# VH-VL binders against Probable molybdopterin adenylyltransferase (moaB): the designs that were tried, part 22

Target 1, 163 residues: Probable molybdopterin adenylyltransferase (moaB), of Methanocaldococcus jannaschii (q57631)
Amino acid sequence: MHKRIKNIKYAVVTVSDSRYNDLIKGKEVDDKSGKLLKKELNAKVYTIIPDNKNMIKGIVEHIVEFFDVDCIVFTGGTGIAERDVTVEALKEIIEKELDGFKIIFQKLSYEEVGFSAMLSRAMAGIYKGKIIYALPGSVNACRTALKIIKEETGHILGHLREG
Below, E stands for the ipSAE of ESMFold2; O stands for the ipSAE of OpenDDE; V2 stands for 0.75 times the mean of E and O plus 0.25 times the DockQ between their complexes.

## First folded at step 11 (VH-VL; framework fv_recibokibart)

Design k5 (from g6 with heavy chain L100Y; at its last look DockQ between E and O 0.91; V2 from the best seeds 0.68)
Fold by OpenDDE, look of step 11:
Structure k5 (fold): chain C 163 residues (1-163), chain A 122 residues (1-122), chain B 108 residues (1-108)
Amino acid sequence: as target 1 above (163 residues)
Amino acid sequence: QVQLVQSGAEVKKPGASVKVSCKASGYTFTGYYMEWAKQAPGQGLEWIGEINPDSGDTRYNQKFQGRVTMTRDTSISTAYMELSRLRSDDTAVYYCARYYDWGDYEGWFDPWGQGTLVTVSS
Amino acid sequence: QIVLTQSPGTLSLSPGERATLSCRASQSVRSYYLHWYQQKPGQAPRLWIYGASSRATGIPDRFSGSGSGTDFTLTISRLEPEDFATYYCQQYGSSPLTFGQGTKLEIK
């Protein structure tokens, strides 16, 4: 069995037009999900961007290039609305998708809200040796995902580094 | 089941303070923000602020800044809202409510406490 | 802040009729961030519709929510006696969260 990495460095990115607009206007930003993730993961990087595919991909490149992190966690923009482009954006750059994550997450979501779980999406994948997660924007969804992330991210990283 | 039970009605003099309690049950108290709202007689709802019961972090409506203090006691799953320097226009029913959200939806209030009437009169 | 204006202020209808309640936002609000509550006299508000169009648990299917951008609607296809109450819309797309002033649905 591969060694589990214990000291994981995280980046958190909130994808939200509304929160980003508040940010650029100098307003207090109420980003509950992003702040939750930042705190729970002790994230070294935290930022908010709008629902834009290029910006989503760009921030990944920026973080990969300039920051020493092992995992990037996105929250927001995973619904079925036109502006929900987080999953689509990340799929364009992800080298290897971790299909198991969305399956497990969807199962957990189904247990919570039933068939409505289909209205929200999530994904995980590998890019340049780093793990990327895309989570829904809600605090509850992020809390559920954190159970998986905290338990398995180190294991995944072990495989990436030794495999 | 999930429910919020608030403290009883209060009658206060102008300039005094009032502290309303909200006891939560049926869910993990520290797992959800607690919201507070004001409803003056015959009027609509107004957001007062919120507290993260886990961290104690608060966010207040600027209208109430400097007069409102939200706290919590995690040992008894109870949130508190204190309003100081009371005036007549503070007369209202005050509600606590659990903040809930799911998926990509942004949070709503569910459930609500039964409300606490605060009357400010000389 | 985003101002929600509900109309009409009072709506007088009879059981069996169709009710249409409007909530207009001063700025665009994503549907995911617009919610409705029902309140009866002497009672606390209750979640009714979340995300503009999703019924809360236990809410009859005669209730429906719709809309996007700045215009949102709560519709009751056939009014029942228990439906007469005040309805509030609420947004949390931008800080601070805000409520509409409410529409009182009363029996004619």
Scores: ipSAE 0.452, ipTM 0.847, lowest interface PAE 1.0, mean pLDDT 94
Fold by ESMFold2, look of step 11:
Structure k5 (fold): chain C 163 residues (1-163), chain A 122 residues (1-122), chain B 108 residues (1-108)
Amino acid sequence: as target 1 above (163 residues)
Amino acid sequence: QVQLVQSGAEVKKPGASVKVSCKASGYTFTGYYMEWAKQAPGQGLEWIGEINPDSGDTRYNQKFQGRVTMTRDTSISTAYMELSRLRSDDTAVYYCARYYDWGDYEGWFDPWGQGTLVTVSS
Amino acid sequence: QIVLTQSPGTLSLSPGERATLSCRASQSVRSYYLHWYQQKPGQAPRLWIYGASSRATGIPDRFSGSGSGTDFTLTISRLEPEDFATYYCQQYGSSPLTFGQGTKLEIK
């Protein structure tokens, strides 16, 4: 009943004060997780923003309005520290949270790092017919999430578009 | 087990080049950046640069740019660092190390190779 | 570029004593990106503490790391003979990554 979307168009957004500061100072930017996501998802949009709630919500609105993408993937700002606001910002706009993504991500993370997986987190949700993922900033966390994203995103989009 | 094994010590004259190898085992070689660091006798550690073994892309410390070349051979899981136009102050132990991260934590080196002593003398 | 300044340069103590090693950054570094290594003569460095306060696998709990912003500390609550070594801090918070100059912890 629900077709799998096969030609998924992605945007990748790195959330990092330090990488944003390097960028605006004209320094070489070392964004290993963002580059991994961009390459593995053949992202059509790639950008870096600071750890700021309004910037996170604003870039979602901008991408949804002006770019033809199906899915936005954030990396960074998902920890428990005060400056980590990506998950909190996205929860203010997400229409439906995909709890299954978090559960599967945590299971896979546990297999890699044991109980320390409690310190890393991720989320996914639906906004205006698009899927939004929020991932931790490490290459290893993004690699773990990519296993899920590549396998299931087309299936989820199929449900969203045809019921 | 995860392991990095480097080539043996070398003695070179000023103006020559040296190429240090670093063979990886116990992990997916193309999944992690390989880092290189210098430690001159009695001194601390200095980052030289890195290579992404998957793409071959490199980044170098500006101090070494123009004299360093990093390459890899994915068929034998080996990274290389070549330093040219050697000078006496290039005498040092050179280390390879695997970039590692997880969760929200980024950017440490684990494991390190055993080090390669390069001596530049006339 | 972020400069990491470690103090003291050399710390002479006896087994059983408490050691406090400092690492000061020239600009703020998130704790996620601040790491410590131990190195003994003739050996490669070894990861000791990552993310300012998390011990690497197998590191004894007498070692603790703390700090945020520009000031970071490695503390050894009760020195053992095997703890005498040089300790380096390292940051990944801004490119290029840098190491501190080291603190040598030696037997008094």
Scores: ipSAE 0.769, ipTM 0.906, lowest interface PAE 1.0, mean pLDDT 93
ESMFold2 (binder alone), look of step 11: mean pLDDT 93; pTM 0.941

Design k6 (from g6 with heavy chain G31Y; at its last look DockQ between E and O 0.90; V2 from the best seeds 0.80)
Fold by ESMFold2, look of step 11:
Structure k6 (fold): chain C 163 residues (1-163), chain A 122 residues (1-122), chain B 108 residues (1-108)
Amino acid sequence: as target 1 above (163 residues)
Amino acid sequence: QVQLVQSGAEVKKPGASVKVSCKASGYTFTYYYMEWAKQAPGQGLEWIGEINPDSGDTRYNQKFQGRVTMTRDTSISTAYMELSRLRSDDTAVYYCARYLDWGDYEGWFDPWGQGTLVTVSS
Amino acid sequence: QIVLTQSPGTLSLSPGERATLSCRASQSVRSYYLHWYQQKPGQAPRLWIYGASSRATGIPDRFSGSGSGTDFTLTISRLEPEDFATYYCQQYGSSPLTFGQGTKLEIK
């Protein structure tokens, strides 16, 4: 019942106005954090969207309906600036927040940079039986989060799928 | 102690190639992109390109495309930049630097190597 | 690509004075992606300010960075002899990354 789920299937979504603009203009896209997550999680789905609440909510619904994934990982748009709307958008749809993820991530970030950790926001939550993670846009933040995600996602899914 | 140590100065003739090395120590080499920049005498800084030491994937400034090749050897934590078909305006100090980011902040360089002077003269 | 224009090109001041160095971007850059370096002759650049306003480790609090959009500023409240150097801004907000041409801060 508390068995760890294995063979976890991931989607990765990068949230960035500038990277999205480069993409649609046919320019070279420099998405270091998204590519890291895609590789490390062997993601089935990888896409880039702008810093837009409707796009964030829409991509969640699309992935949940049309792809066989257990988990969606967002990178970018989690700061405190006006254009940073990823956390706000996801809070509009999350059924249950996993506060433990946020707390552990912030603790690790605090140990690295001190009080500046207040300026970034990470979260995890449950939506329609899936886990959604929202991470800052840096490679550093994503490596920190990957330690948690790789270790605990299967356990979380196990609790979520009790028979 | 995080450190980048570059190879020594080089004197080359036009049309030749040069390969600059950058040895990293004090951190996990494969976790951070390595950046390369050019500074001509008395001039500012110009980005050349970067390499992901984990995958070997590269991205180059368009003006160096076709003349620059970046590689690495993860077994000795060393990055390389080779510039071919040298011309007189390639005379410059060439720096490697570690790409850093944190949280939502991205894209600064720390530390920098000490620089490698490449002189192209006929 | 984003062009960063620094002004003035050269700033001649005496110790104890306030210095204001400008970096103007040709299009908007998020402050997260705007950084400053100090370089002395014969040395590599050194990270000074990251994310427009955050001082790197060991940088004195007389240095402050500010700005958003297209206009960014590095301010030195009271110049010390060791502050005379060239300062560069750099952006990562749009590919490819670029540097400003530098402001040389020299002793009068």
Scores: ipSAE 0.763, ipTM 0.901, lowest interface PAE 1.2, mean pLDDT 92
Fold by OpenDDE, look of step 11:
Structure k6 (fold): chain C 163 residues (1-163), chain A 122 residues (1-122), chain B 108 residues (1-108)
Amino acid sequence: as target 1 above (163 residues)
Amino acid sequence: QVQLVQSGAEVKKPGASVKVSCKASGYTFTYYYMEWAKQAPGQGLEWIGEINPDSGDTRYNQKFQGRVTMTRDTSISTAYMELSRLRSDDTAVYYCARYLDWGDYEGWFDPWGQGTLVTVSS
Amino acid sequence: QIVLTQSPGTLSLSPGERATLSCRASQSVRSYYLHWYQQKPGQAPRLWIYGASSRATGIPDRFSGSGSGTDFTLTISRLEPEDFATYYCQQYGSSPLTFGQGTKLEIK
């Protein structure tokens, strides 16, 4: 059994046109999910970007290059609307998808909201030795995901680093 | 069942302060933001602000900024809204409500408290 | 702030008729952030529709929500006596949170 990595360093990225617009207008930004994740993960990096595939991929590259983090957690843009592109964006860059995460997350979501769980998506994967999560934009969804993230991220990192 | 029970009606003089309480039950109090709304007689709803019961962080409508203070007591799952320097146009029913979201859907209130009538008169 | 304008202000109809309530936003609001409430005299508002088109728990299927962008609609296919109330739309796509002024659905 691989060792679990402790003291995991996180980055949190909120994907939201509405919150980004508030941000650029100098308004107080009400990013409940992002704030929750930032707090619960003690994230070293926190930022808000719009629902844009290039920006989503770009921020991953930026964080990987300039920040010492082990995991990047996205929240928002995982629905089925046209502007929901977080999952699609990350799939373009992720080297190895962790299929188990979305399966477990969907199961937990189904237990909470039933078939409506199909309307929201999540995913996880590996990119350049780092773990990336994509979560829905709601606080409740993030709280559910945090159970998995907090428990298993260190284990996954252990596998990545020990081979 | 999830329930919000508010304190009773208040009658205040102009310039005074009023503090309305909202006791939550049936759910984890600290997991959900508590919202407050104002409804003047025969009028619509107006958002006053919100509090994160876990952290105590608040966000207020600018219209009420400087006169409203939201607090909470987690030991009794109770949120408070205090409005100071009361004036006649503060006469209204004040509601607390639980903030909800799911998936990528955000920002609806369910359930609501029964409301607290605050009357400001000389 | 985003201003929600509901129309009509008052809608007078009879049981069995179809009701159409409009909520127009001053700027675009994602459906994820548009919600409806029902309120009867002397009572607190109650969640009715969330996310523009999802019925809250226990809400009859004669109620439906639709719309996108700046135009949203609450429809009651066949009015029942208990449906006569005031309906409010609400948005949380942009700070601050705002409500429409309400549409009063009254019996003719």
Scores: ipSAE 0.783, ipTM 0.923, lowest interface PAE 0.7, mean pLDDT 95
ESMFold2 (binder alone), look of step 11: mean pLDDT 94; pTM 0.949

## First folded at step 12 (VH-VL; framework fv_recibokibart)

Design m1 (from k2 with heavy chain G31Y; at its last look DockQ between E and O 0.87; V2 from the best seeds 0.80)
Fold by ESMFold2, look of step 12:
Structure m1 (fold): chain C 163 residues (1-163), chain A 122 residues (1-122), chain B 108 residues (1-108)
Amino acid sequence: as target 1 above (163 residues)
Amino acid sequence: QVQLVQSGAEVKKPGASVKVSCKASGYTFTYYYMEWAKQAPGQGLEWIGEINPDSGDTRYNQKFQGRVTMTRDTSISTAYMELSRLRSDDTAVYYCARYLDYGDYEGWFDPWGQGTLVTVSS
Amino acid sequence: QIVLTQSPGTLSLSPGERATLSCRASQSVRSYYLHWYQQKPGQAPRLWIYGASSRATGIPDRFSGSGSGTDFTLTISRLEPEDFATYYCQQYGSSPLTFGQGTKLEIK
């Protein structure tokens, strides 16, 4: 029991230039993956930011400082294009990467789509006692990641807090 | 085999309503948004809106807001689109289609239903 | 809303020729969100290319998609009789999602 935290508090952050632009202009925002994550994780915090390294790092620091959450889940900006900077931005701040998350995510993705899984980038890491996940922007990828996140996040937090 | 089968053609008078059904098979119905599109005779495609079959949440193209209602029955894997206060320019083929995405790629439709012709005539 | 303008409206070519179909967006759309469909008379549209350049399952390699920003292209390297149809581009980059008006590819 002491190895698994229950009642995990999540923040969800969608990274998307186009969705952020729609939000700021007062337009309807279609954020299918963000809404899925918000619902499935009962997220305490939900927000949308542009594809910008400083904003990604800044929102992590803001959430850690001002909100009582255990885990931050990013969706979007994980591809290989120049504008895809979520993984790169988070690697600049994470203290320790959880390589197993990426491996398991890719295994599950391969079972779903075969070799196309090579184009999916996901990661997890530790920052200031919190877990940070970065996921692709599709609903499909987020459903795959949720299997892992729901099963293991409490276990990881339990180990993190035993020290 | 993934398949969407729509209800048959309808002839309606101006001011009436029509309800088109779309029965899904071969996949997990609640995992994928269902999309609806209109194609007037000899014209291109126009997005009407979508429903999340799991939650029942909908989004509509503002052009159709106030006249369109989308629903579903998860027990029979069927989505519905109802269009009210019909007028002559609603004469069109109406399609359902499954929303798909993968990895970083989002927002294409596969498969499409066979289409339902709705004719509005006085 | 993002307007997709396809050109030409009608393209008349013979089997064996190369076809180039254009889709221009009124504002930038990421390639991830730009898709192509083929439609023949009396039939539903069929997914042809997703993400600007990825062929759907079973689509012949004579079809290729390319482009970024506001300019996207569908190319057919050597036309076959079955390729004569109407082609639509579609974007998901901003709500509402929109389709181009179509390019009708017809036999000369």
Scores: ipSAE 0.761, ipTM 0.904, lowest interface PAE 1.1, mean pLDDT 93
Fold by OpenDDE, look of step 13:
Structure m1 (fold): chain C 163 residues (1-163), chain A 122 residues (1-122), chain B 108 residues (1-108)
Amino acid sequence: as target 1 above (163 residues)
Amino acid sequence: QVQLVQSGAEVKKPGASVKVSCKASGYTFTYYYMEWAKQAPGQGLEWIGEINPDSGDTRYNQKFQGRVTMTRDTSISTAYMELSRLRSDDTAVYYCARYLDYGDYEGWFDPWGQGTLVTVSS
Amino acid sequence: QIVLTQSPGTLSLSPGERATLSCRASQSVRSYYLHWYQQKPGQAPRLWIYGASSRATGIPDRFSGSGSGTDFTLTISRLEPEDFATYYCQQYGSSPLTFGQGTKLEIK
């Protein structure tokens, strides 16, 4: 019924204090997950930010305002530590959560790492007509999520644009 | 079963090159970074570098920059580390190891190859 | 780079005793990026603890890891003969990846 959108434009944002610190110090930055996502999604925008709620929300606004993208993919900051605030930050701005994503992702993660899947979180939602994903920082987690993102993002966008 | 099997011991002269192989099995070779470490006799472990088996992209410890080359052959799930302009202090056991991460946890090695002894002597 | 300093260099204990191994980082390291390995003579290192406190598969519960910031600890509650080996900590919170110099746990 709804047409799947092709040629999806992505932005990738890595959330990591450690990688951001390396970045601002001019050190070599090893952002495996961000690089994977950038490559696999052919992202138009790629950046690294620290584990900060205001910066997470701010970068969303910035990307939405100044860049022509359909989807923003975050990686990192989804654990259970105090500094892990990616999910909490995005929940403050997301207009409609896609509950199915975290459920499916968690199941797949459980199949891969067992009960340790509870140590990280994921989510997806809609904000100003854009799709936002929040993924764990591991390369493996991002690879798992990419299966879902690549398959369903165009479908979701079709629904958003046709009502 | 996940396993890394390395090539046999090498004896080289100073100035020569050595190429160590690491054959992976039991998992998707291109999905995990391959790490390499050096352990001199009676000493600790030192990171040499890593390779993305999918893209071939590498990252090296600056200490080895210019002398180390990491490659891979995906058709046989094998990673290679070549060290050139060998000197006596290159004598060590060299290990390959699979890079792992879970959730937001990152950067440990499992499993390790059995190691390859490289002896550099005149 | 982040320097990991392990102490003591050598720890001599008897079976049944409690062992405490320290790993101190020159900079703060998140627990997510601090790991431990065991190595016996003539063998490759083996993953022992990942994420500062998570035991690898098959690792006995007498082993435990703890710590945060710059101070991390590996504890063996009751030493078994097979536990005598060298233990290394490793971090990947900042490039480049680094190892501690190791603590040799030997039988007294």
Scores: ipSAE 0.812, ipTM 0.929, lowest interface PAE 0.6, mean pLDDT 95
ESMFold2 (binder alone), look of step 12: mean pLDDT 94; pTM 0.948
OpenDDE, look of step 12: ipSAE 0.801; ipTM 0.928
ESMFold2, look of step 13: ipSAE 0.749; ipTM 0.897
ESMFold2 (binder alone), look of step 13: mean pLDDT 93; pTM 0.947

Design m2 (from k2 with heavy chain G31W; at its last look DockQ between E and O 0.90; V2 from the best seeds 0.80)
Fold by OpenDDE, look of step 12:
Structure m2 (fold): chain C 163 residues (1-163), chain A 122 residues (1-122), chain B 108 residues (1-108)
Amino acid sequence: as target 1 above (163 residues)
Amino acid sequence: QVQLVQSGAEVKKPGASVKVSCKASGYTFTWYYMEWAKQAPGQGLEWIGEINPDSGDTRYNQKFQGRVTMTRDTSISTAYMELSRLRSDDTAVYYCARYLDYGDYEGWFDPWGQGTLVTVSS
Amino acid sequence: QIVLTQSPGTLSLSPGERATLSCRASQSVRSYYLHWYQQKPGQAPRLWIYGASSRATGIPDRFSGSGSGTDFTLTISRLEPEDFATYYCQQYGSSPLTFGQGTKLEIK
């Protein structure tokens, strides 16, 4: 049986044009979902970026290269609008997708909000031995996802490290 | 059923302070931000601020900064808004409301408290 | 801050007529962050439309929301007596949260 990894190190990245714009203008940024994730995961890295595919991919590379983290959690940009590109960006770099995550997440979301659960998306995958999650921008969605992340991330990492 | 019940009407003199309470029921109090809004007689709605009931962190409209204090008592699922140095233009109905979001939709209020009338008169 | 300007200030119509309420933002707001409320005299506001176009639970289908960018609209296809109230738009895409000044829909 694979060892469940404890003391997981997380990075949290909020993807939001509006919050990023507030940030660069020096305004107090109201990033409720990002702050929740940062707190609940005791994240070592926390940052906000705009809805841009290159920046999303770039921040993954940056975090992987310069920070000692096991998991990167994105929140925001998972809707169906043109600016929602988080999932598409990550799919371009993810080596192995964890299909089970989005299935379980959508099921739980459906139980909470019904058919409206289709209006947002989520995904998980592996990149360079790291686990990457993409979550919707809402606090409620993040709370739902945290149930899965907190329970299973250590197990997944155990498998990754043992080969 | 989710419900927010606010304290009763207040009559205050200029310069005094008022503290309005908002008791939540039917949901996990600490999981949702509590919002506060002001509505002067015959006027529209104005955002005052919000509090994270879990951490106690607050965010205020700059217009009210320095005069407003938001707190909470998690043991009784109650949020408080205190407004100090009251003046005539503070006369209004004050509402608490639960902050909601899901998916990528963010930032609406549901439900609202019934409102608390605060009258400031000499 | 983002200023929401609603028009008209007052709309006088009769039951059975079509109502169109406008909410214009001083800068672009994503639809995900634009919402509408209904308020009747002596009552608290009630969520009506969220995300620009999604009806809240229990809201009749004669109500519809639309728009993007800086221009948003709430439409009532056929007014019922209970629809006469004040309607407010609200945004939370940019801090601080702001409301429109409201449109009062009254009986002609």
Scores: ipSAE 0.800, ipTM 0.926, lowest interface PAE 0.6, mean pLDDT 95
Fold by ESMFold2, look of step 12:
Structure m2 (fold): chain C 163 residues (1-163), chain A 122 residues (1-122), chain B 108 residues (1-108)
Amino acid sequence: as target 1 above (163 residues)
Amino acid sequence: QVQLVQSGAEVKKPGASVKVSCKASGYTFTWYYMEWAKQAPGQGLEWIGEINPDSGDTRYNQKFQGRVTMTRDTSISTAYMELSRLRSDDTAVYYCARYLDYGDYEGWFDPWGQGTLVTVSS
Amino acid sequence: QIVLTQSPGTLSLSPGERATLSCRASQSVRSYYLHWYQQKPGQAPRLWIYGASSRATGIPDRFSGSGSGTDFTLTISRLEPEDFATYYCQQYGSSPLTFGQGTKLEIK
């Protein structure tokens, strides 16, 4: 049995062209999913970036280099549309995919919405000893993912750091 | 089964306040933002604002900022919208509605309450 | 804010005809955030289409939504008497969320 890490330090990154545009124009930003994740995970780092592969990969490198976090949680940009590049960007850099996360997320989503769960995408992976989650942009999807993240992240980190 | 039931019609004088209630049933009240919208006679729909029933945090349309207050009582699954310093152009039907999203799709309203007519006249 | 302009303002047709309702946004809106409602006189709006093209539960397949960017369409392939109502589009892509002014679909 590996030690479960407690007091996990999280970063939350919202990926959204529209939320980012509101932010840089100085407008009130309506980031329901990002705010939910920030609060529920007591995130130390919270930011909003556009739907851009280089920005997604760049923010991962920046957070890993300059912040003391164990886990990065993305919300948004996980759909099937052309502008949705979060999963694709993260797959270019993750070292190991945690395919069990995707399967469990889809199971929980199916229990909530039935066959419409086919449209939900999520993934998790390992990068430089950190866990990276990518979640859909809706509050509902993030609440579903939080059940998994809160229960298992400390256990996964324990495995990552011990033999 | 999922239902929003609003308080009854109100007649108010200019300068008064009105408080509309919206009782939710058939779902977990604290899991979904509650939205409020205005529909003036013969007109379209206008968003007023929203409340997160879990935290009590609110966001208001700038047009209503300073005159609207949204609250909730989680023990009875009820949201409230209060509009102060009423003017004649506040005469409208006011709706509550549950915010929904799913997957990557965000920001529709289902269900809506039946509406509350507020009439402002001297 | 994003202005949604619906056209035509009023559409007069007979049962059995095809109806095409337009919603144009003043700036690009992702289809994920574009929704349609039906409202009959004296009633609350009802969700009809979400995410530009997904029918809400119980909505007949004669209704279809499409579009992207700034141009969105609600189509009714063969009008039934129950379809005569006002239809609103709504966006969630930028604060504040906004509705179109409505298209009233009335019996000729």
Scores: ipSAE 0.721, ipTM 0.897, lowest interface PAE 1.4, mean pLDDT 93
ESMFold2 (binder alone), look of step 12: mean pLDDT 94; pTM 0.948

